VH-VL binders against Small ribosomal subunit protein mS42. Designs and how they scored, part 5

Target 1, 220 residues: Small ribosomal subunit protein mS42, of Schizosaccharomyces pombe (o74379)
Amino acid sequence: MSFQQRFARALDVGYKNFLSKDAVRNIFAYDNHLRGLVQKECKIHQTPYRVPSDLMVQSASDPARANLFNYSSQLVNHDFFFSGLISPERPSADADLGAINLKPGIDASFGSFGELKSQMVDVGNSVFGDGWLWLVYSPEKSLFSLLCTYNASNAFLWGTGFPKFRTNAIVPLLCVNLWQYAYLDDYGLNGKKMYITKWWDMINWTVVNNRFQATRIESL

## First folded at step 16 (VH-VL; from v4 with heavy chain Y102S)

Design j1
Fold by ESMFold2, fold request of step 20:
Parts: structure tokens; sequence; C-alpha cells
Structure j1 (fold): chain C 220 residues (1-220), chain A 120 residues (1-120), chain B 107 residues (1-107)
């Protein structure tokens, strides 16, 4: 199912108290434009067209295909961001159910969910350029932490140097889009702090927990 | 129907112990922290602490460390508060409360309260 | 510990009046605040969580607002059944703490 089809309700009504439908539609229009650029880059480099995550891995650390990496990585980041939001298709107290499994580790790493919120708002607001803020988990250290990436860079390949799987690399669990196009329409250029604050209430902690549980299976 | 049903009121002498039960029904007991809150006569609310119903790990507010002990029996979806070496100042209504939003710490379901009276 | 100061401690108003109750935290709590209503002989009832989110089954005449250290519970049109003591509670950091309460009466 296409990216736009998976988020059809959000395109129709937006995310209440967070992003208007017009803001969502603008982000998805940009996403669609990037998909066209990916197709063009695949033709230029005679690379078979595949899902963005595969293209991201194939083009990582290849200077000749830097554009393919940037476009495909940004598409992966968009998917991760929107997939981590409470869906407008179904109102969900259930979005918080997985938080009980995260709470011991979050408390140990940050003090509390409230303190994590404060840190994400403060760190995210201090990012001057475009980029992404991530909550990540280190299976080796058994710790959660925050990571900033700039432009189209991502936490999926952080520290790898090239497209090679590592068993103890950091694992992204959650991200927020800090590119200006994510918040300009609804919050203005000076509204990044309020945007991150509103985003916090839209986190689907069940999705975050599912991502976390996948890392625990991998680390066993 | 989601509910918390607590054990009945207790009259105790100083130095005795009391164990208050809180039986949950209508939801998955281990998916939500259980909190204990007290309210002394004519006074406001005071958080005693919580227990992680998934792991059994308790956390206590500093003033309640020592004599106050939380425990669970997950087979019957029940949380317990035990208070040892009772003092007159322990006279209060004791509530159990479910934390329905682990990421926020808000209590959506409360037990009816158990009055513990400690008098010589 | 985070101290929660409620104001006023007592309030008398007529049916239909707009009522506001203020809660101030001794430090920023990032909207980690809940509001409860307690009637005599009953446990507290959750009204608002996360500073502004209305709990299911609570009338929409109740609303919450605020950020940082200053938070407000508003009853847009006071009803006879709203006579109760109201408490705020922070959940930003343990120990969780409650405000001292606001007793609301009908004139």
Amino acid sequence: as target 1 above (220 residues)
Amino acid sequence: QIQLVQSGSELKKPGASVKVSCKASGYTFTSYYMNWVRQAPGQGLEWIGWINTNTGNPTYAEDFKGRFVFSLDTSVSTAYLQISSLKAEDTAVYFCARDFRSSYGAFDIWGQGTTVTVSS
Amino acid sequence: DIQMTQSPSFLSASVGDRVTITCRASQSISSYLAWYQQKPGQPPKLLIYAASSLQSGVPDRFSGSGSGTDYTLTISSLQAEDVAVYYCQQSYRTPYTFGGGTKVEIK
C-alpha cells in the first residue's frame, strides 16, 4: 500500500491539536516529489527501483549516489515519523499501553517521561538547521538516549560507516521531523518549540514499545 | 466494567499492622502501575508510591519508606499495602489508584478507599 | 519535591458562573498535570490529564489550560452537581504531589 494510502485519514483531517490537514498535505506533496527524484536517480545510476529503505542502504557511503541516499533516507525518515504518531483513523487510549514496558528504562535514562519531554523539547528547539531528533536505544549499554541528525541523515545507519548490519548498533525508536516544512504552516518559523511540545502528545507509545521489543529479541 | 475494590475499614492500636487489599477487575492488571494515595481526616491527598504490576518493583515517597510495603498477587489481580508499627498519624483513608497513562501518571480508576483508624 | 499551590482555597459562585481554579508548580512540569474532583465520602474523579486533555465521560464545561508552572481548571458554566473539592496533581517527577485543594460551593 502506498505511503499516501496508509495515511489517507491524516491527509483528510490532519492530526487534531498537532498538524492541520493542509500541513500534512504539504509534507506528503514533498514526499511524493522526493519519490519522483528517487526514480530519476535510479535511472541515472542504473539502480533497480526498490523500496526507499533498500535504496538508502545500497547508496549509503557511495559519493556517486549521494542524491539517491538523501532522497531515500528522507523518505524512510518520513515513514518512521508518521508511523509513530497516534493515527486519526482510531482514537486510542491504547496508544499508551506499551509505555509500561518502556517506563523502567526511560526513568533510568532520563528520570521520567516528563523529563524526557523537557529534554526533547529543549534539544529539538536548539537545533538551528534542518534535521531530525531521535530517541534511540543501545542494546549493548541498555540505555536510551537522544540523537540529533542533520538534513536527511538518520539513526538507522548511525555509526555504521557503510551499509553493514551491526548486532550492537543503536536502534531508533522514535523521531520528530525538525525540517522547517514540518512546522512552518501551522506554527511559523518561530514556533518550533510549540510544534515539538504538541508532537509529544501525539506519540504512539505502543508503536515505540513494539520497536523496543524487536531490539530486545535481537539482543537475546 | 473497570473497577478497584478495596478491603474494609480497620480499627487498630498503635504498634499493630494492617494490610489493605485492592482487587482489580475489567482490565489487564499487569498493564498499569498501581498507586497508593492517602487522605488524612479533613486533609488533602498525599501520594505514597507505586508498584510496577508487571515486575513487582515498588517505589515509595521518602516519608513512607520503611513501614509501608507494597505487594502483589497477580494471579488474583490484587495489590496490597501493608503498614507496620502503626502510629496515630497513620489514621487516614487509603486509596489504590490505577495509572492509565504510564507516560503521564494520571489516575483514572480509584478504589473506594479503606479507612484505617489508629487509636490508643 | 515539586510543591503545588492551588488558588483559591475556597470559592463560592452562582449556577451558570464561569469558575477558574489556578495551580502553580514550584518548577516547570511540562504539562504533566492532572485535575481531580472529589465529593464527600468518595474517591477523587479524574477530570483532566496532560494539563488539557478531557477524560472520557467528563462534561465539556470542564477544561484545562496552562504550561510551565501555571495551570488553570475552568468550569465554563457552574452546575449544582459541581460542588466538590478540586485537586491538581503533578506527575513530572516522583514523588507525585497534589495541590492543597479548592472547595467550590454554590451561593
Scores: ipSAE 0.754, ipTM 0.895, lowest interface PAE 1.3, mean pLDDT 90
Fold by ESMFold2, fold request of step 20:
Structure j1 (fold): chain C 220 residues (1-220), chain A 120 residues (1-120), chain B 107 residues (1-107)
Amino acid sequence: as target 1 above (220 residues)
Amino acid sequence: QIQLVQSGSELKKPGASVKVSCKASGYTFTSYYMNWVRQAPGQGLEWIGWINTNTGNPTYAEDFKGRFVFSLDTSVSTAYLQISSLKAEDTAVYFCARDFRSSYGAFDIWGQGTTVTVSS
Amino acid sequence: DIQMTQSPSFLSASVGDRVTITCRASQSISSYLAWYQQKPGQPPKLLIYAASSLQSGVPDRFSGSGSGTDYTLTISSLQAEDVAVYYCQQSYRTPYTFGGGTKVEIK
């Protein structure tokens, strides 16, 4: 099912108290534009078209296909970001249910969810330029941490590669889009801090926990 | 119907122990931390601590560590507070309270309270 | 420990009046703040969580505002049934702490 089909309700009504429907439509128009650019780059480089995550991995070490990496990585980041939000289609109190499994590790790593919020807001607001802020888990350290990536870079390939490494591997669990197109329409250039603050209340902690639990099984 | 039902009030002598029960119904017990809060006569509210209902691991505010022990029986969706070596200053109403979102710390459902009176 | 300073400790007002209760944290708590109402012989009842989110079933005359260290509970039009003690509570860091309470009465 296409990206826009999976998030059709958000296109229709937006995310209450976070992103208006017009802001969502603008972000998704950009996503669709990037999909066109991926197709163009595949044609230019005679690379068979595949899902963005495959193209991202395939092009990561090829300087001649840097555009293909950037466009496909940004598409992967968009998917991860929106998939981690409480859905307007299924708004539910149970979006927080998975947080109970994360709480021991979050408390150990940051002190509390409240302190994690403060750190994500402060770190995210301090990013100068476009990029992404990630919550990641390190199996080797048994700790959560924050990671900033710039432009279209991502946490999926950061220090881990594809293949897996028991040490130095990090696993992304959550991200927030810090590109200006994500917050400009609703929050303005000076509203980045408020955007991140409102985003916090939209996190689907059950999705974050599912990502965490899948990694724990894989790491065993 | 979501509710927490606590055991009845207790009259105890100094040095005794008491075990307060808190039975949950109408929701998945292991999905929400259980908190304990006390209120001495004519006083405000004081957080004692919580127990992770999924793992059974407790956390206590510093002043309550030692004599105050949290436990669970998940087969009957029940949390317990045991207070040993009771002192007169332990006289209070003891509440259990559900933290309805683990990513926040707000108590949406409270038990009715159990009055523990410690006197000679 | 985060100290929660609540004011006033006592408040008397007429039905229909706007009532404002203030809670100050000893450090920033990033809107990790709840408000409770407690009537005599009853457990506390959650009114507001996350500083400004109205709990389900709570009348819309109750509202919460504030950020950082300073938070406010407002009752836009006091009703007879609002006679109670009101508490704020932070959940930013353990131990969770409550304000000292504000007793609201009808004059």
Scores: ipSAE 0.764, ipTM 0.897, lowest interface PAE 1.2, mean pLDDT 90
Fold by OpenDDE, fold request of step 20:
Structure j1 (fold): chain C 220 residues (1-220), chain A 120 residues (1-120), chain B 107 residues (1-107)
Amino acid sequence: as target 1 above (220 residues)
Amino acid sequence: QIQLVQSGSELKKPGASVKVSCKASGYTFTSYYMNWVRQAPGQGLEWIGWINTNTGNPTYAEDFKGRFVFSLDTSVSTAYLQISSLKAEDTAVYFCARDFRSSYGAFDIWGQGTTVTVSS
Amino acid sequence: DIQMTQSPSFLSASVGDRVTITCRASQSISSYLAWYQQKPGQPPKLLIYAASSLQSGVPDRFSGSGSGTDYTLTISSLQAEDVAVYYCQQSYRTPYTFGGGTKVEIK
């Protein structure tokens, strides 16, 4: 299923009180553009086309395939971002059911959901340039934290252990797109803070919880 | 119908204990935090604390630590508030309230309240 | 603790009037604010959550606005059935705290 197929409703009506249909269409057009670029890079490197996540992992440590990595990684990030949002078809109450399982960890790590929101809004707003802000979980530490990545870099690479970084494995749970194209249409150049603020209300905590639970199971 | 039904009014002497029950129906009990709020006669609302209905872990406001104890019986979808060593100042209506959005902490369903009167 | 200052404490208005109640937090609470209506002998009823989201079943004459430390509950056209005490509540962090309440009466 294509990205556009998965989010067909969003293309038609947008996300109420967050992104207009035109903004969504513009973002998805960029997604399609990236997919085309991935295809081109695959041909250049004589690599069969695969899902972006696989291509991202395969190209991550190869400077000669930097373009393939960037394009595929951005697609992964893009998909992860939208998949974490409440669907226009899903009741808001259902989207919050997952929060109860996250609350103890969020409270322990940040103090409260409110404080987490404030931090994400502030950190996100302070980021200069294009990138992504992530909520991640460390199974080893049993703590949640925020991670900012620039351009098409992502938190997934940290979880698989880049040999060079020998960092503790982290699992991304949600992210917000901080690329200018993500918010300019609806919020303008000075609307980044408002964009992130509105994004918070669109988070599907059930999806986030599912991701969280999956990580816990794998760690057992 | 989603509702919280609390136990009846209580009249106690100072030093006694009381246990208020809050029975939930119409929804999955363990999917929402349960909060306790009290209201003294003619006064405003005061948050006592919450209990995680899934794990049973309580959190109390500082003023209520010690004598106030939250507990659960998930088999009957019931939350309990026990107050020990009752004082006259504990006289109030006690409410249980469901947190319908754990990410925001707003209470959409309330019990009818339980009046606890402490008098010699 | 976060203190919630609610004003006014008492409000008398006519049916059809626009009514405004204000709640100020001692610090920013990032829209983690709810409004409740309480009638005599009844538990509080949720009107607004997340500062501006109308609870299901609540008339649209009720609205919430604000950000940071300052929040407002507005009744666009006061009705007789709206006679009650109204409370704001912050849920930004524990302990949760309520405003002092606003008693609304009809002239």
Scores: ipSAE 0.897, ipTM 0.955, lowest interface PAE 0.5, mean pLDDT 93
Fold by OpenDDE, look of step 16:
Structure j1 (fold): chain C 220 residues (1-220), chain A 120 residues (1-120), chain B 107 residues (1-107)
Amino acid sequence: as target 1 above (220 residues)
Amino acid sequence: QIQLVQSGSELKKPGASVKVSCKASGYTFTSYYMNWVRQAPGQGLEWIGWINTNTGNPTYAEDFKGRFVFSLDTSVSTAYLQISSLKAEDTAVYFCARDFRSSYGAFDIWGQGTTVTVSS
Amino acid sequence: DIQMTQSPSFLSASVGDRVTITCRASQSISSYLAWYQQKPGQPPKLLIYAASSLQSGVPDRFSGSGSGTDYTLTISSLQAEDVAVYYCQQSYRTPYTFGGGTKVEIK
């Protein structure tokens, strides 16, 4: 299933109170563009086309494949970002059910969900340039933390892990796209803070919890 | 259908103990934090604390640490509030309240309240 | 602790009137605010959560707005059944704290 097929509803109606359908369409158009670029790079490097996560891993340490890495990594980030959102069909009552299992750790790490929100909004808004802001979990430390990556880099690589096999260093749980194209359409040049604020309400905590629980199971 | 039913009114002497029950029905008890709130006669609402209904871990507001104890019986979907060494100032209506939005801390379902009167 | 200052403490209005209740937090609470309605002898009833989200089953004449430290509950057209005490509550950080309440009556 293609990325656009997975999020077909978003293309039709956008995300209520977060991203307009036009904004979503523009983002997805960029995603398609990136996919085309990945294909071109695969041909250049005589690499069989694979899922972006595999291509990202394969190209991560090869300067000659820097473009392939960047395009693939950005696609991975896009997927992770949108997969963490509540479906456009608001409201989703069950989306918040996952929060109960995260609450103890979040409270311990940040003080509260409210404080976490405040920090993510502030940190995200303070980031200069293009990048991503992540909530990550450290199984070793049993702590949640924020991580900022720039450009197409991501928390998976930062933790020496990958989407398909996560390491025990850090586990990405959610992220917000801080690239300008992600928020300019609906929020404008000075709307980054509001963008992140609205994004917070769109987080699917069930998905986040599932990602969190998967890490815990592996640690047992 | 979804409701919290609390135990009946209590009249106690100073120094005594009371245990208020809050029975949940119509939903998965262990999927929502349970909060306790009290309201003194003619006064506003005061948050006492919450308990994680899945793990049993309680959190108390500072003013309520010590004499106030949360507990659970998950087999009957019931939360309990025990108050020891009762004082006259403990006279209030005590509410249990479900936190339906754990990420935001809003209480959508409330018990009917239990009146605890402490009098000599 | 975060202090919640609610105003006014008392409000008397006519049926059909627009009613506004304000709640101010001692610090920013990032929209972690709920509004409750409490009638005599009853527990509080959730009206609004996350500052502006209407609870299911609540009439749409109720609305919440605000950000940062300042929040507002609005009843667009006051009805007789709206006679009650209203409370704001912050859940930004523990301990959760309530406003002092606003008693709303009909003239």
Scores: ipSAE 0.895, ipTM 0.952, lowest interface PAE 0.5, mean pLDDT 93

## First folded at step 17 (VH-VL; from j1 with heavy chain S102T)

Design i2
Fold by OpenDDE, look of step 18:
Order: C-alpha cells, then sequence, then structure tokens
Structure i2 (fold): chain C 220 residues (1-220), chain A 120 residues (1-120), chain B 107 residues (1-107)
C-alpha cells in the first residue's frame, strides 16, 4: 500500500491506539502543504517536479535550494515513517513476522527488543526541538544503532548519500516523527513519551525486515 | 489448528539423558522462536531458553547452560530439548511455547507439557 | 536478572467480585509483561501481552494495566471457571522471568 493509499484510509479511521483521525488530518494537511511548497520551489528554481526523494537528493548540496531540500526531505521522512507502520485497521497478524530475522542483531546491539524500545522512547523524549529518531543498520559493523536528526534532515543522506548512491555507511530501517505536530493533537505538550511508546506498538517489523534484508542483498 | 504436541512422560535415573520433542503444526514453524519452560512439582514457571527456529541458534538461561541443549528438525517442524546428566532437581514438567510476538516475547501457544521424573 | 514480585500469593473471592493481581519488576520493563492463567494439569494460557493487550479469545473481563515497574491484572467479575494460578512474566530482557504466581479460588 502506497503512502497515499494509507493516507486516505488513515483519514477515515486513524491509527487505532496511536493517532486519532483528527491527528492524522493535521499531519497530512501539513504533508499536503509541503507538497505545495515543493512545487513552488521547483518553479522558482526551474526544476521539473519529481518525486520527493529525487528532489531531495538533487537539492541536498545546494544552499540556494535549501527550501526545496527541506520540504522534499520532510516528505520523504513522512513517507518512510508511515510506510513503516501497520495498517490503520491494525491487522497486525503478520506485522511481527519479520522480527525473527532482526532479533539476533537487535539483541546484539541493544540487548533486547525491550531495551531497544526503552532507548528509543528515552532518546526520543530527550530530543529538544523538532526532528526524527531513526533505527539504522551498519553493514560494515553488522550492528544496529539509533540516530537522531533535526528538522527535516534524515538518515538517508547522513553519510555518503541516498540508497541510490549505495553507501554502506548506514541504512535507515525505521523512524519516528518527533515534530510537535505529530503528537500534540492526541498527546499534548507533555505527551511525547507516550506518543513514542504507542508508536512502538505500531511498527511493522516485516517492513523493517524487508529494508534490512535489502541492505544485505546489496552488500553481496 | 495451531498446536504444539510434546512427547510422552519420561522416567529416568540420575545421570541419564532425556530428549523431549515438541512438534508444531498449523503455522510456519520457522517464523517464531520456540521457548522452553519448566515447572517443578507444586512450583512456578521457569524459563529455560529459546531457539531461533530459522537459524537454529539457541539461547539459554545461565542456570541451564551445559546440560540443556536445544535442537531442531525443521523438516518435521519439531523442536527438541535434551537434558544430560539428569539430576533429581530436574524433575519437572517441561513445556515448549511459541513466542507469539518476537518483538515482545509472550507465549501464546503451549505444548501440553512433558513430565520428566528423575528417580533412583 | 529482573525479579518479578507477584502479590498476593493467594486470593479467595466470590463470584462476581473484582479481583486484582499485582506484579512488580525489580526494574522498569517498559510494558514487556504478559499474564498467564494456568489450571491444574494444563499448560499456561496467555491472557494479556504487552501489559495491556488482550489475547484473542480471552474474555474481556480480563484486563491488564501498568507501566514502568508496576503492573496489574484485573478480573472485573470473577467467574467459577477463573479458578487457577496466574503468573506474570517479563520479557524485557533475558533471562525471561516469571512472578511467583497467584492462586485464585472461589469462596
Amino acid sequence: as target 1 above (220 residues)
Amino acid sequence: QIQLVQSGSELKKPGASVKVSCKASGYTFTSYYMNWVRQAPGQGLEWIGWINTNTGNPTYAEDFKGRFVFSLDTSVSTAYLQISSLKAEDTAVYFCARDFRTSYGAFDIWGQGTTVTVSS
Amino acid sequence: DIQMTQSPSFLSASVGDRVTITCRASQSISSYLAWYQQKPGQPPKLLIYAASSLQSGVPDRFSGSGSGTDYTLTISSLQAEDVAVYYCQQSYRTPYTFGGGTKVEIK
């Protein structure tokens, strides 16, 4: 299911035990706003409109295109975030099937899934300002780690580039949106910790595993 | 129907070995960790360890390292627990239990249990 | 190891009563807690996972709550068939550990 498809469904039903319909509407209103801004920036810079991921990569090294980068990057982050979630209806029967392939690495890196959760909740809650918290994999080290990015920055360009540029430095596996608009509606100003806690239960570990496996294949 | 069926009761002498089997059916065997739990007579539950049914890699609680060995036969969706050098204190009901959610470690499907009695 | 302290060890109540069992972990376990019901001669049955998620097929009179170190299993209206020993279990880290159990009986 595409991000847009999930968008439509989530607007109707929300994410059970995570985000209300109203919260989802607010988030996706912002997403649509960003899309409009991307289009505007494309016109300003005489750049053909492309998928946000391409625009992000193209604008990343150009200070004059900082706005285009930020807007496109945030869209990429949104897509990555929501695509990592179970369906809004929460048919999660298969959502955890991918965890079996991740568990050895997670255990080695963090000690356990529980410890990983605890760390993500704590680290995420400790982040001051807007940003994203990522679980990433290092093929060279064969270890998982957490990465925090601020504002619209992301883990894809952290090292040597987007997946298209095959950097073996780090591979994003999942992320949580730490922007205030992501959790204020349902959780309030002091509800960030609870937001991340509830988010944990919405993770589609099959998707995470697919991302993990894709990295391994590319390294072969 | 999802179920775990274990082998029958065992009566052994101290120093002997026993191998308990746990056959899974109704689900993809290699998609869930298999846990082993024991319960001594009139006592509570004690986690022995787990085995990754996909890789065959076992993890044991510290108290069970050495004499307890997990193994698999994936061709028949069966997990095994072998206990060597049996002691009287090994007398217990041994359960295999499927990890419902690998990310959370709760056991939703249990075998019926295998009674292992160690007596002179 | 994470120690799970379960209380009470024994509970006697009447049919229809609200019953509460508590489990305390020696450290925060971030809701990595499950509740099991075990009847004589049977294996444990999963009731609650992730501290508050009701297992499929379990009556809704069972509920779980809590966070951090303190967790509670509640039976809103105790039934005759609920006579059993109940266990909490943490899965926050290995080794997994169980509470000592609570024997629930009907008066």
Scores: ipSAE 0.892, ipTM 0.952, lowest interface PAE 0.5, mean pLDDT 93
Fold by ESMFold2, look of step 18:
Structure i2 (fold): chain C 220 residues (1-220), chain A 120 residues (1-120), chain B 107 residues (1-107)
Amino acid sequence: as target 1 above (220 residues)
Amino acid sequence: QIQLVQSGSELKKPGASVKVSCKASGYTFTSYYMNWVRQAPGQGLEWIGWINTNTGNPTYAEDFKGRFVFSLDTSVSTAYLQISSLKAEDTAVYFCARDFRTSYGAFDIWGQGTTVTVSS
Amino acid sequence: DIQMTQSPSFLSASVGDRVTITCRASQSISSYLAWYQQKPGQPPKLLIYAASSLQSGVPDRFSGSGSGTDYTLTISSLQAEDVAVYYCQQSYRTPYTFGGGTKVEIK
C-alpha cells in the first residue's frame, strides 16, 4: 500500500484536534514533491531506485549525493512521524495499550509521561530553525532521552555532521516534525508550542511500544 | 461487562491487619495498572498508590509506605491491599481503580469500595 | 506534592443552567487532569480525562477545558441526574492528588 493509501483517511478528514485535512494534504504534497526529487537525484547519480530508507543509508557517506540523502531522509522522517500518530480509523483506547510496557522506563528517565510531555513541548518550542524532535532509547544506558536533529537529519543515523552512520547507540521511538510546513497552516508561526501540545495527544503508544520491543530484541 | 468486585466490609481493632481484595473481570488484568484510593468518612479522595499488574511492582504515596502493601494473584485476576498495624485514622472506604490510559493516568473502572472501620 | 484547589465547594442551580466548576493546580500539570462524578454510596465515575477528552458513555453536555494550572468542568445544561460531588484529579506527578470536591444540587 502506498504512503498516500496508508493515510487515506487522514488525507480525507485530517487529525481531529491536531491537523486539518488541508494541513495534512499540504504536508503530503511536499512529500510527493520530495519523491520526485529523489527520482531525479537517482538519475543524476545513476543510482537504482530503492525505497527511501535504503537510499538514505547508501547515500549517507557520499558527499556527492548529499541531496539524495536529504530528500530520502526527510521521506523516512515523514513516514516515522505519521506512522506514530493515532489513525483517524482506530480507537484511541487501542493506541494507549502499549504504554504499560513503556511506563517503567519513561518514569525512570523523565519522572512521568506528563513530565516527558512538558519536556518535549519546552525543548521543541525552543528549537530555532527547522528540524525534528525525537524520543530515543539507549540500550547501553537503559534510558530514554530526547534528541533534536536539524533540517533533514534523523535519529536513525549517528552524528549531526558528515559523514553519518547507521547506529544502534540510540534507537528512535517517536518523532515530531518541527519544520514550519508541518504547523504553519493550522497554528501560524507563533503557534509551535500549541502544535507540539496537540501532537502529544495524538501519539500512538502501541506503535511506540512495538518499536521499543523490536529494538530490544535486535539489541540482544 | 468490565467490573472490579471488592471484598466485604471489615470491622477491626487498632493494631490488627486487614486484606482487601479486588477481583477484575471482562478485560485482560495484566494490561492496566491497578490503583488504590481511599475516602475517609465525609471526606474527599486520597491516592494510596498503584501496582503494575504486568510486573507486580508497586508504587506508594509517601504517607502510605510501610503499613500498606499491594499484591497480586494474576491467576485469578485479583489485586490485594493489606494494611497492617491499623490505626483509627485508617477508617475509610477503600477503592481499587483501573488506570485505562497509562499515558494519562485516568481511572475508568472503580470497585464498589470496601469499608474498613477501626474502632477500639 | 501538587495541591489541587477546587472551587466552589458547593453550588445550587436549576435544571437547564450552565454550571462551571474550576480546579487549580499548584504547578503546571500539562493537561494531565481528570474529572469524576460521585453519587452517595457509589464509587467515582470518570467523566473527562486528559483535561478535555470525553469518556465513552458520558453525555456531551459535560466538557472539560483548561491548560497549565487552571482547568474547568462545564455542564452546559444541568439535569436532575447530575446531582453529585465532582472531583478533579491530577496525574502529572506522583502522588496523584484530587481536588476537595464540589457538591452540585438542584434548586
Scores: ipSAE 0.682, ipTM 0.874, lowest interface PAE 1.9, mean pLDDT 90

